# Ledger of designs, part 58: miniprotein binders against a2bj90

Target 1, 235 residues: a2bj90
Amino acid sequence: MSRSARRKTSALNTVLRVVEVFASIQGEGPFTGTYSVFVRLAGCNLRCPFCDTRYAWSLEAGKPLGVEELVEEIARYEPSLVVITGGEPLLQRHPLNSLVEGLESLGLRVQLETNGILPAPARDEQLWRVYHVVSPKDVPVRVPGAKLHPSWVDYARATGRAWFKFLVANEQHVREVAEYVAKLGIPRSRVYIMPLTPEKLDMKELLELHSRIASLAVKWRLNFSPRLHLLVQLP
Below, E stands for the ipSAE of ESMFold2; O stands for the ipSAE of OpenDDE; V2 stands for 0.75 times the mean of E and O plus 0.25 times the DockQ between their complexes.

## First folded at step 6 (miniprotein)

Design mc6 (at its last look DockQ between E and O 0.03; V2 from the best seeds 0.00; counts 0 for: pae E 3.5 > 1.5, placed apart)
Fold by ESMFold2-Fast, scan of step 6:
Structure mc6 (fold): chain B 235 residues (1-235), chain A 85 residues (1-85)
Amino acid sequence: as target 1 above (235 residues)
Amino acid sequence: NPDELIKKAEELIRKAEELVRRARELFEKGDTDEAYDLMIEALELFWEAAELAEETGHPELALALERIIWEMIRLIEEFYRHLKS
């Protein structure tokens, strides 16, 4: 039994399993071109066949790091944007809220990248206040087990802080995305299509793919996300 | 009311434990996709319970729930491997 006068309101969810922390340029989505620090969390609830970060799939790939230590490491980079990605970051939801609180206390802008299978943040979470790029894997790429949680659409409408980014290879994929977002009531202004890039494209092929998908974005009145880091050969 | 919040946490834990038991049963029967979905739902409830335990000043319960959650993430990865198989 503890005395109420000695009660602490301390956060104990202060450890994250982290694969890597590195500085680069955000190459994708609404903040393309921003000097960013990437925090890749371990563990994923999907096994996408096109995944380029398979080394992060296992929770065991991550080193346990304290939130305070991680905030300090991120701050040393002096980033314009902190990109929290993974695996699937929301698997580590509770300590992630503590990380976000620490980063926001330093005035840092935070973007979370998520597959959207786990629910969107609630109003009382620190995650409610940060930007989210949701990458559904049910359409058009049809990954087993991937289903967008409906709360993400409600969150996007309530906050204006969520965008939906879809991997597309051709016009049929764009048509499927257009039908999908119309059915869910997602405004086109919140939708990005991004090239699905095979492993061994040379630079000419990569540029041609970007040009083709960008042209489709114009035709279908959707936003376009490049994969800028691939074009400029950054991590 | 902290007493109401800890009761909510206890109820969330009970519901999550029931979902995990159902998921394991379904997994053993080969209903792996439904088992996976239930595990994802149970994970959400355990995280909500951990948050409430922390907010109500029950740090040992929050730590115990975090350890359960880490094991659940590993189990979700295991369940998913069978979806792919």
Scores: ipSAE 0.422, ipTM 0.778, lowest interface PAE 2.1, mean pLDDT 87
Fold by OpenDDE base, look of step 7:
Structure mc6 (fold): chain B 235 residues (1-235), chain A 85 residues (1-85)
Amino acid sequence: as target 1 above (235 residues)
Amino acid sequence: NPDELIKKAEELIRKAEELVRRARELFEKGDTDEAYDLMIEALELFWEAAELAEETGHPELALALERIIWEMIRLIEEFYRHLKS
């Protein structure tokens, strides 16, 4: 490898393409209500029709930020949790491992949001130590190219640090999720269903939808994730 | 015309496959940055083809798209494994 190639590989390991960094409340999944810094990474390997962050799909939507600089920026917020999200964060897996190492060195808790298409962390990755909320995109709404990588089921069983979050609009979707997780051997205690929210719901409609899906969660013995940030009008 | 959309999707798939091939060649040479860039371009072509396939409902296109995305994902995984070594 030329000196130039080694410098380029070094940059890949230490630079993230970041769309935005902001503080808010985690509105979704097992950490709902936690004061969090969100790091939205650029680039996605999916084009979900229901995506609320379409502006993050291109890698060009993100600015290159050094891992060290990003760790310092995050730390200034004094977060209770760092949420790594975006398009698909695992498209930037290497610098992401470096980021996690930096954040953990400061004693910060980290949670990753992923679509689960890319393999789960290996034991030698810094990502192995963090929490993961996996959002499969093959059920109940089938997004082209979406398939849950089987290693996420193994990771969940081995570590207890993974949850699976599914977007649902009705009872048929909840049934499909229940069948899917049963088939894959995902424990129901690790499954969250969340309202699939169209962009133009008013607050009344949003609350009604939450109520309906929460009732279905109880009926089907699944965990419920709100869209809390939408309910409280936070980012 | 559905047939024109199918043909365009097939062309995009072929172009994406070529980019994946080139990315693999660059990766094997140690040109990992350039390889990654080509993989991103291939993903963009994949998505354009996927939209066309959805519009046409063509089952063979859906199968081709499924194959190519998994090939790309595997190659991306190889890139990441190599960068850790």
Scores: ipSAE 0.174, ipTM 0.653, lowest interface PAE 2.9, mean pLDDT 89
Fold by ESMFold2, look of step 7:
Structure mc6 (fold): chain B 235 residues (1-235), chain A 85 residues (1-85)
Amino acid sequence: as target 1 above (235 residues)
Amino acid sequence: NPDELIKKAEELIRKAEELVRRARELFEKGDTDEAYDLMIEALELFWEAAELAEETGHPELALALERIIWEMIRLIEEFYRHLKS
């Protein structure tokens, strides 16, 4: 009996603390533009000053929801991609693995968003097969407590299923990212720079910031990530 | 071997509990960055133990570990509050 089959036959009541489930477009990273269902899990191990989802920081912000119920709710949307985000989803690792198992049993494609402080998936975890967008918060944004776990680089090399996304505001930040990824051995093809939006911007300012950061991405030979959902005014 | 996996789970739990105890001592002493890092490591060990408990057919242990993990997450949030200083 396989490890996966034994998990499915367990009598355990697996529960996630969930803030919200909603349909939208993935606006960031390698899957930008994909029709997605977002599952926002409660709890975060950071308190980033630029966070736009502060309502998900506390574990108490989430309502307990059974994994089977959640899988059914997600499936009703018929998503092209399921994006697990939060707070920090890996704080709820065990029931998250159960959710992934349920979603993949229905043929649903899954992406995780993480700050990378907790380790990358092990080969025997359901999360091993998931796509990951890792957003380190120690460079160039220096959030207290942020430290990328080194296993994410190993995972990216072994699987090809992880990308690294960095918030930047200017060329000095891009230089810092370039030095950081070179030190860690992260290939440029896996690196995205994305506009840092520390305050509300009007549409003109947002477009100007996108243009500036995109130009820097070209100059430094890094991938550019938009914040597409902001540009098209989707959640 | 389920008996070996159970013993591994128990060792992981023991190690995680020691990390938590040490983290609390460091926290009281004001070494909050190190305390936070140890709590993150302990959480990983508790998750691994929970996976082993399920694999070995010990649902009561897996449920107990799940409850511990929820409390660990709350404690990590509390420890983080002190890092902002």
Scores: ipSAE 0.386, ipTM 0.772, lowest interface PAE 3.5, mean pLDDT 88
ESMFold2 (binder alone), look of step 7: mean pLDDT 79; pTM 0.756

Design mc7
Fold by ESMFold2-Fast, scan of step 6:
Structure mc7 (fold): chain B 235 residues (1-235), chain A 85 residues (1-85)
Amino acid sequence: as target 1 above (235 residues)
Amino acid sequence: NPDELIKKAEELIRKAEELVRRARELFEKGDTYEAAELMDEAWELFIEALDLAEETGHPELAEALFRIIDEMYRLILEFERHLKS
């Protein structure tokens, strides 16, 4: 029997709980500076103390939107990149695969942002073919109950479509990240460190923090992710 | 053997429902990592059961499986609402 990598759609494949859709510039990770449409899905499996989007924690916080309607809305922005974020988008894995299929059918590039607690995509999922930025919360920030699923390392090695982005405040955090990725066998080329930004920094303090973390990235030979949207005051 | 495939699909559905129940208990205890992993396992089992139902071509079974999956999704939403409080 010949098998397609695509799954048949069901009613459950056609509705997502969506908090917001908006155009901006991707401020973080390997696609920093790209004109993007952000799709924030509802629901999260963590309760991070530094979370800026606590309003997205519940699935009930999202409005039900059909996949076809959402694809059409995204397409109207003519984005260079579609960023699917949350909450934790993989909590809505089944309809998310249908969204990805629709977006790919239009030739749109897709990036998923995930905490990496739930397993990485399988080969027969539409999600296997898109970019993933994994933000572990077990190291160095030590969110209780968080643990990176080991399948993400296998997925990164197999596809070259995953990067690991770590929030860091100081050099000790960078050392912990370096030890963590070495133990898991994650190449440094796949690793980004990003400033852990406290509330209420002024622009000078924000720039100084970025400079300090960037200097540590050079010293430890890791990639640096800014939070560019904060520096240029975009959402 | 369509009868064996139907029984396998039914067993997958029952296991998924048990995983959802256990995930709820773990979230209530604050063990979010294990709870999230059980929810993902439950979802994968439901997808496998749906694929088997389609392969057997039994529309009555497919309809029953869909209703069970729909109920599971409603329970997940209720679970998330509970966690918010």
Scores: ipSAE 0.000, ipTM 0.136, lowest interface PAE 16.7, mean pLDDT 77

Design mc8
Fold by ESMFold2-Fast, scan of step 6:
Structure mc8 (fold): chain B 235 residues (1-235), chain A 85 residues (1-85)
Amino acid sequence: as target 1 above (235 residues)
Amino acid sequence: NPDELIKKAEELIRKAEELVRRARELFEKGDTEEAFELMREAIDLFYEALELAEETGHPELAYALLRIIREMWRLIEEFLRHLKS
């Protein structure tokens, strides 16, 4: 193969379909409150009824961007954290590993948000080295087909770089989460419960829901995730 | 009508299987982007069929569809791994 053909093939393997890139505050999970750049990748392997980002479901919703160009764009924000989300970002696993490599070369901290249906990173992937917030959709919200891949539990135990964030509406949901994580052997220190808001609530109702779920987190000895960006009216 | 919903599930499964067949052909030709889009569409149809199977009380069909969906995601992961450099 010629040099030109090899370079073109390599470039195709480093192209991501990107819906949006924007700066905000991470409102959820273990890095809540961190100044972050969000990279929303196109494509999703679920159709959750409560999904806020339905516009990202199709791969065609994303514009093709080269990894080098995307790294430069992200770096201009000087973020404390790069949040790679989607859809489901692991659908673009191969060029995603290249993106992570570029971001790590600049010393940037990377967090992936995933539904955990696809397998956890292997040790030879760049993705092995970054943080993962896994949001299972099988329990308690019971989205069809949303079974957590068991390799995520092994990855979390081996690396300490994965947390599991569950949507909950009431104490029965928290009980189901507690039973689920005990059965799978997920350490409680790696578990977050977060308020499920399938319908729009006013600000008072949002705060009251946050208070109730936070109280349940204390009662059940689990971590609590807010949706801080909603409370402070950021994207 | 539960019988009509099951016929709809069967039609969705048939359409999904056709998309999987076309996606496999596109992967072999190197049209990876189009193949992923068809595989994505096929999975959506299987999820819709799964919801109908659950609503109509057909746990055997629901279990079969769940297994198919999990197998399709394994195949997508395998295809992505073969797109090395």
Scores: ipSAE 0.000, ipTM 0.204, lowest interface PAE 14.8, mean pLDDT 81

Design mc9
Fold by ESMFold2-Fast, scan of step 6:
Structure mc9 (fold): chain B 235 residues (1-235), chain A 85 residues (1-85)
Amino acid sequence: as target 1 above (235 residues)
Amino acid sequence: NPDELIKKAEELIRKAEELVRRARELFEKGDTREALKLMYRAIKLFWEAIELAEETGHPELAEALRRIIYEMLRLIEEFERHLKS
């Protein structure tokens, strides 16, 4: 959709720095199990010590791709879901809105993965109309500089298109998450807890960790997100 | 009111630039973790200013601010290399 990409958009707003594009199964969050294409954008505004994708931290790690080229590449996979992740994809907010417009024109469902430090979409952005999984890094994992922007709570209430996914290692982490979401007024129905996986676990240890965190989700009445791709050995 | 929004963007830019200045001072004093925290706060303010610049019809300002964020991310990588050495 070259016409959509050109509509009131500068060349800067039609080029994204992309690390990788690949097909897999969404392993996390509310769309777990969905056949998806992952678009990893370059650049991040955090340096999480547990980060699995450190190779995407630098904007220079990404190749410049036009929105039209990227839409065509994604469409070739015929995905049920397009997952836009990174780094922090909102660092490339304006060309990202153009990408979303192109993907929506093809009837594709789009999910953004974001750390939530930058503001939530405004009503006039294409990003307002897609799904967002917000992964705060201020609680419980306490990454320096990682304060959740309050507009994400308002966006979630207004649209029903945002969920909050927290990395947890133990019950104390779950307690901190429960207190945090209560303080911010985030409904528990919008909250996922997900295992914080250490650098190398064998498959038995991975399953045991998933079982423990899932049990805590039941106990605390929160949703559970697996890391399914790790369990089934997909990217 | 576009004039009020651009003044707000200018205030955000000024605050972000002050955070960067303070971050550099902290880094020189060896307070690398606090310096990084201020750098990320500055990036957030610059991104808010980009949003206002786009809304008020100043895409050239938004482009300049994105370049500043890119340069800050390189500096953050340098700060973090010092933490690991």
Scores: ipSAE 0.000, ipTM 0.176, lowest interface PAE 16.1, mean pLDDT 82

Design mi1
Fold by OpenDDE base, second read of step 6:
Structure mi1 (fold): chain B 235 residues (1-235), chain A 107 residues (1-107)
Amino acid sequence: as target 1 above (235 residues)
Amino acid sequence: NPDELIKKAEELIRKAIELVRRAMELFEKGDTEEAVELMYEAIELFLEAIDLAEETGHPELADLLWEIIETMLRLIFAFRRGDFEEAEELMKEIEKTVEEIKKIIES
């Protein structure tokens, strides 16, 4: 057994605080429609008033799971994509890099969902190699304490492995997104607008909102993200 | 008639640029909200001109008109911040792109 094989096993002894692991369809962003395993990590640095996963805000809401055990659990689903989400996954950055290393060693594709407040991955992190969907909460929704870290724009330009998904409710929000991406120099091909859905929409109201925001995406030459899981009643 | 559609696009472009100049004057006076509204009215006219350019087979004109819109979005952001220096630079960039458009239309 070569000395190289023993050094890879010592990095897998890290623990993540995990809320849930489940299989579904990715309903949002550039990977919409992909059969995915979702890993929802515990803890968030925001308190968004529209958050549908408020139960994940506390680190204590997650169970401690070893990275090796979690890799084995994920692999049993034979996913086309592993989606790391939660509150804010990058609050657990160190064990998350070990998880990514384990998943990539099995040939699994990984996508991270982040609010973009914490710095983008550095070149020496395993996270540098994965896909990122950044959901800014400063524009247009103006969540207190939200600010996009500028390193995400640099990461997007350097790697082509980042997209930006903005929550919008109307044309004024789409205008604010258009202004913001123009100022920051975010390539429009990497920008998605997604309907901001209140907690109490029926299916008719949800479809109408999707239609309105999709039409605005065409008008403003931006990509549209559905909330497909809500439309097809999946988790 | 393609010639009538190009003439209509020229009219839209002219009106849009007049609105942009007026918006800059309003911004310099401190009337930022009114300036931003005029900028969005001008963007609507440029979007209509893009559709006409595409329908008439002038993709190069459509690309330059879109470049103006992207510069205008940056200018609106400068207006909202009260950044007079950036606003002046962006206005010069818009006027340069307008001159390139005029050369294409006159050819």
Scores: ipSAE 0.618, ipTM 0.858, lowest interface PAE 0.8, mean pLDDT 93
Fold by ESMFold2-Fast, scan of step 6:
Parts: sequence; C-alpha cells; structure tokens
Structure mi1 (fold): chain B 235 residues (1-235), chain A 107 residues (1-107)
Amino acid sequence: as target 1 above (235 residues)
Amino acid sequence: NPDELIKKAEELIRKAIELVRRAMELFEKGDTEEAVELMYEAIELFLEAIDLAEETGHPELADLLWEIIETMLRLIFAFRRGDFEEAEELMKEIEKTVEEIKKIIES
C-alpha cells in the first residue's frame, strides 16, 4: 500500500503545540479505568470559570512537537487508549488529523475530549474514525460564547462514536441537561453527568459529591462519569 | 405484591396526567413558570411509575412513560427559548402519548 505514501510522509512534518504527555488512568467518561496516555494540546476558545486546566489556555503554553516525534513518544507508553485533550484540541485540527493517522497506523485506540463548539469531523477526516467525548458548555453551567455545534448530534447518530458529558452540581443542573438533550435528540445512553468539582474539596467532600451526582444519574436514567483520577490521587 | 405495585403505578400515572393537562392549559394562557412547575411534578410521578412498571414486567408502559417525559422536557425547553411553533407541535404529541398511556392502564 504505497498509493498514499507521499501524503503520509508530508504529515510527519506537521507540528502540534503540546502542554504535556503523561501516562495515567482515564478517570472520566465511557472509558473510565483504562490505562491511557494523555496528550494535552495548548489553546482554548473558552475561558470557563471552573476550568481546572487554565495553564493550557494559551497556545504559548505548548511546546512545538512534530507529529512523528509525538507518535513515537506516545507509543513508548504502550497505552490501551490515547486521550487527546487540552484546552480545545480542535483548534489544532489539521495537525491533529495527522496525529490521529499516525496513531491509528500503530493500532492505537484514540479518544478526543472537546467542548463541541467547533464542527464535528467530516467523513474524509481521520478524526471521523476515533471516539469523541463532547463536553458542551452552554448548559447547565453556561459559559459565555459556548454553543454546541449541531453537527455533533448528527455525528453521534451516524457513527456511534460520540458521547456527551455535562458538569453538574445539583438536581436543577440535571434537569437543564435533561431538557437540553431531549431538545437535541441526544439518546440518554450517550449522556454522562459528572460532578462539577471546586478546586479545594477534601476527599470526604469529593466522595460525597460523587455519591450525590451518581444518585441523580440513577434517578434520571443517565450515565454517571466519576472523576476517578481525583479520587485515587492520579494526574 | 405485583398487583399492588401495578395499582400504585396506575394511580401515579393518573395523577401525573392530571398535572400535565393542567400544565398544558397554563402554557396556552402564557403562565409558563407555573406550567413548568406542574410539568416537573408530573415528571417526578412518571419516573416513580417507570420503576414500578419495570419491576412488574410492563416494559411497553415504561417505554411510553419515557416517551412522554422526553416530549415534556422538549416542550419546557421550547417555551423557555420562545420557540412557539415547536411548542405547538410538541403539545399535540403529548396529547397523543397521553391517550396511548390511558389505553394501556384502562385495559
């Protein structure tokens, strides 16, 4: 298979601005508990009041890394899952597609975490074939400028490779999420609610918050996402 | 006792339907906040009835109860956002689902 050799070669010259690369356990969403390598890309199109990764907001927070070098670094961890997060990874969409191509060529499973403001992948993108956890910021804790791009719902229906994860603090937030997903036609099986954690909760408070949000997930027949890494003191 | 649980589910559903009909009337009169309050009271009753319907082996009833909850949530969203064309269509859908639910609990 040499028909696309020139295109694959040109992808190796693409650069991403990367904040950090580290091994951990995926603590959130549908792949909770999976041994993963995390790739945090720089830059974000939002300034969320409760953001726990403010250090990644600026593109200047990231170091330039070539796609080939990044693929080699990721592969050294021998991960079951590659989690690409940030800021907002889709701000670096073109080199991100090249990264995904390189990771898939090694048989690695890829998950993208996105705020969903930028459009979902098109069918001709490498990103079309990977998993996406979309975290809308227009409900329930509305962030100025945040609006879910409607193409994400179509992408979820077409591929079965997108889930929607919402930060919630109380039952009123869960009601707003329920209203929102019903309006957009998002199946409940694709919806996760996750505790909105203030930065300075002690472990008892963190566990109690998890318990309350999990109980609401059962009541409202939604999936529950823990923040497992916080509970077990992993990055 | 499965028979007692079924009767409890039917009673919860009848109360919820009454609240839905009252809420629909309030929506038509423009009393949106009061209508939303009644809609959530009805949703709480429907959620309890779903648990009982599933425990007693009535998944077809549970499915219809989920359907009406989803439509009610869409209706609340439509009124909050001023989408009256969508709201009108959703109100008709709620009336249809209510009649389907009544047929099951009256059989």
Scores: ipSAE 0.038, ipTM 0.585, lowest interface PAE 6.8, mean pLDDT 86

Design mi2 (at its last look DockQ between E and O 0.91; V2 from the best seeds 0.00; counts 0 for: pae E 3.5 > 1.5)
Fold by OpenDDE base, look of step 7:
Structure mi2 (fold): chain B 235 residues (1-235), chain A 107 residues (1-107)
Amino acid sequence: as target 1 above (235 residues)
Amino acid sequence: NPDELIKKAEELIRKAIELVRRAMELFEKGDTEEAVELMYEAIELFLEAIDLAEETGHPELADLLWEIIEAMLRLIFDFRRGDFEEAEELMKEIEKTVEEIKKIIES
């Protein structure tokens, strides 16, 4: 009596569209300086005019990769942090929860980068356990279709595992961020302002911009995020 | 000199309060653009006064100055969007905080 083990085809919910996987230093936000593996997912729900990763906007720009295979690939780098970024990672929420489960099972810390348009993780999602850097795209530069989902403020207050990162070019942008965080009740300790860098800056111009925005961060009692990877010429 | 720094902070606060008063009068008239500009001028003076209050060991004054800034920022946010639902409440909060600040600097 041959027991045909029906291999449950659990396969469909375990594939991500991945653009690239690489090791570098986290250059931005609360984990700046951390040796990280970056997983850039394909697909985005926005078309930001200042986006440096436009090649990731289409889902077709990514290759299908199994979650198990991706966990093994990440683990080989022995990272201090796994950064999940892309276009918008939460467009692949279901397989992304499976990825997080796999990474956490190995004791790896995970940070998600999101534009905050899609709802924050629910308590029953694996994503609830990880760190999130939310980059709203409705302030100060209003990207069409961008609106922060209010659940991110609630998630930040409930867990302490969310930070908000805003791209700013001048003091007017910092003022608009200050208005926004005051109105939405985002804790100032969780707010980062970061230089909005044009595509063509030399190192001198880049340093001057960093200095100016850092001074504004102090003036407005906000945290400053560098573009450290640009300053140290890493990917 | 700490005494000179306190006096400077008080001067900045008095100027900022006058700007807030003028901005509120302009909001009531529907001149929202000029009102927002005056509020930002006031916020900058309050930020400078916070630095002086902290340097001179007056954290309670610094906290009140920050409270008024936050209320002003919420009001400006709403005005930029044409949402006036909370505007009266925010204006009352600002007025209350102004009177609390005046009590400290006049004591």
Scores: ipSAE 0.814, ipTM 0.923, lowest interface PAE 0.5, mean pLDDT 93
Fold by ESMFold2-Fast, scan of step 6:
Structure mi2 (fold): chain B 235 residues (1-235), chain A 107 residues (1-107)
Amino acid sequence: as target 1 above (235 residues)
Amino acid sequence: NPDELIKKAEELIRKAIELVRRAMELFEKGDTEEAVELMYEAIELFLEAIDLAEETGHPELADLLWEIIEAMLRLIFDFRRGDFEEAEELMKEIEKTVEEIKKIIES
């Protein structure tokens, strides 16, 4: 059926531009420590100055892969979690819904990482049924063009399947995050703060930064996300 | 010891409330930067009072302290961005929560 799909207009609904597929441990957010397969989709609608995956910004960075082929490749890893990331995965929204449908049909847990600029899933999308980690880029470090779509807050309240993750370097950043989530009505229980890691830190500096941000999370009653993969030197 | 901790929480709360009132006056005058500094000084005191309220078995007080912090954070967000549309309502909410907090600590 894969070859027929490639020839028909439905091939556009079943092809994703994929940068890389690899097994690792989820190092961030609510599923930290989970054996995962990562699917990095190409294309992004932002140009964050602190971005560590600039190679995925262009759609041309991704190779076209059929949804069926991608589902089979992911399934071979037998993951506890499938992490769909990018660039911005919602730029490929239509075939992404088909991918999610295929993964869920195999009983696989799916987490999407998104910058939240594009609208949250509608109830009739397969994406409505999976987990989302939203990384707003309008606070604390304002990225040009970034604005969280308000539907993400409604989605989080309606489903309990969205969390909001913020990169922070110091307490002033945490205060700005606290202001932001209070303004939008995001419950603290759905908020993660994560160390904003400069490009080159030694292991002692990295641990000290993690310790400081974790302490601020306790103080402000927010969740803490490590960057565990950096600490254990995994991709 | 518990009575001593309660008295410390009450003292922190009274100082924080005074800072909030001064900050509200500064916001009304357009002295936003100074007002935000006083608001955060008050929030620091409220955060310490929350820990004491929880240690001494006063979760109702801790809840009200979080409620005022949330309203203060919303107000700071609005003023720092020049968005005054909801500021009057938030100021009223903060004043109401202050009175509820005072009622508890004075009983």
Scores: ipSAE 0.477, ipTM 0.822, lowest interface PAE 2.8, mean pLDDT 87
Fold by ESMFold2, look of step 7:
Structure mi2 (fold): chain B 235 residues (1-235), chain A 107 residues (1-107)
Amino acid sequence: as target 1 above (235 residues)
Amino acid sequence: NPDELIKKAEELIRKAIELVRRAMELFEKGDTEEAVELMYEAIELFLEAIDLAEETGHPELADLLWEIIEAMLRLIFDFRRGDFEEAEELMKEIEKTVEEIKKIIES
C-alpha cells in the first residue's frame, strides 16, 4: 500500500467527528446514576421523529478530533464511566475502536449507546469488551429503516455485556416489547423499558409518567429505566 | 391467611387456562384479534397468580406460570405475522405446561 493510502487509513483510525463532549450523570439504563463523560459522535442512520439530538444527524456536524487528544480531554474529567453516544456511533466504527483502545489503556470504563442496526462487535474489535445499551427503534416505535441486527442477541448471550432499552408510553407498548423480546429470546433481565417523553412535560407530568411506566415494569417483570437527568435537570 | 391465598391462586389459574383454551380455538378458526384479546386476559390472571405463588413460597409454580406466559407471548407474535406452523408447535407446548400446572394445583 502507498504511503498516501496508509496515511489516509491512519487518519481514519485516529480521527473522529465529534459533536460534543460533556460531563453529567448517566440518566438511563443499567448504569443510571454514574458520574459520566458523554462523547456525542456525528452521523445517524435514522431520522427518528422524536429525536432530541437532531443536530448530530449529519457527519458534517461533528468537528474532527484526534483520538489521542480526545482521550486526554476525557481523562481530565476523571469519569467513572465514558458514554459514547450520538447520532449512531457505529457509523464511525474504525476510529471508534481506536478511541476505545485508548480509554481502556487508562482503565476507563466505557459504555456505547446504539440503535442496533449495524452488527454487534466482532471478537477481535476493541468494542467487544465494552458495555452496550442497544435501543431498537422497530418496536414499539416503528421508525422507518429500523431493524435490530440479530448479532446483538448473540453478542448479549456470549458476553453478558449488552442490554436492550425500549421507549414506551403505555401498556400496549409494553405488550409489544414483551412479545418482541420473548420471540427473540432476550431474557427479561436484559430488558429495560423507559418513558417516552415526546414533548416538554412539567415536573408533575414527568413524575406521573415515570410512576406509570415503573409500575408496568414491575407488573411485567422488566427492568425500569428512568430519565434521571430530566428529573434532576442535568444535560 | 396462606390457605386463602393458595385457593385464590388456583381459581385464577383455572380461569386463565379456560381462556387459553378458548383463545386457541379462536386462533384455529382464524379469529385472530379476538384470540389475542383472550390471551392477554389470561396473561393478566397468570400474572396475578404468579404474585400469589411468590408470596406463598411456591417458586416452582411461579416458574411454570411464567413459562406459559412466555410461550403465549411468542404465540401472539406468530399469530400477528401469520406464521401458523410455528404457532401449532407452541400450542402443543402450552398444553403440556397446562397439564403440569393442573397436577400441581389438584395435588
Scores: ipSAE 0.363, ipTM 0.776, lowest interface PAE 3.5, mean pLDDT 88
OpenDDE base, second read of step 6: ipSAE 0.786; ipTM 0.912
ESMFold2 (binder alone), look of step 7: mean pLDDT 82; pTM 0.815

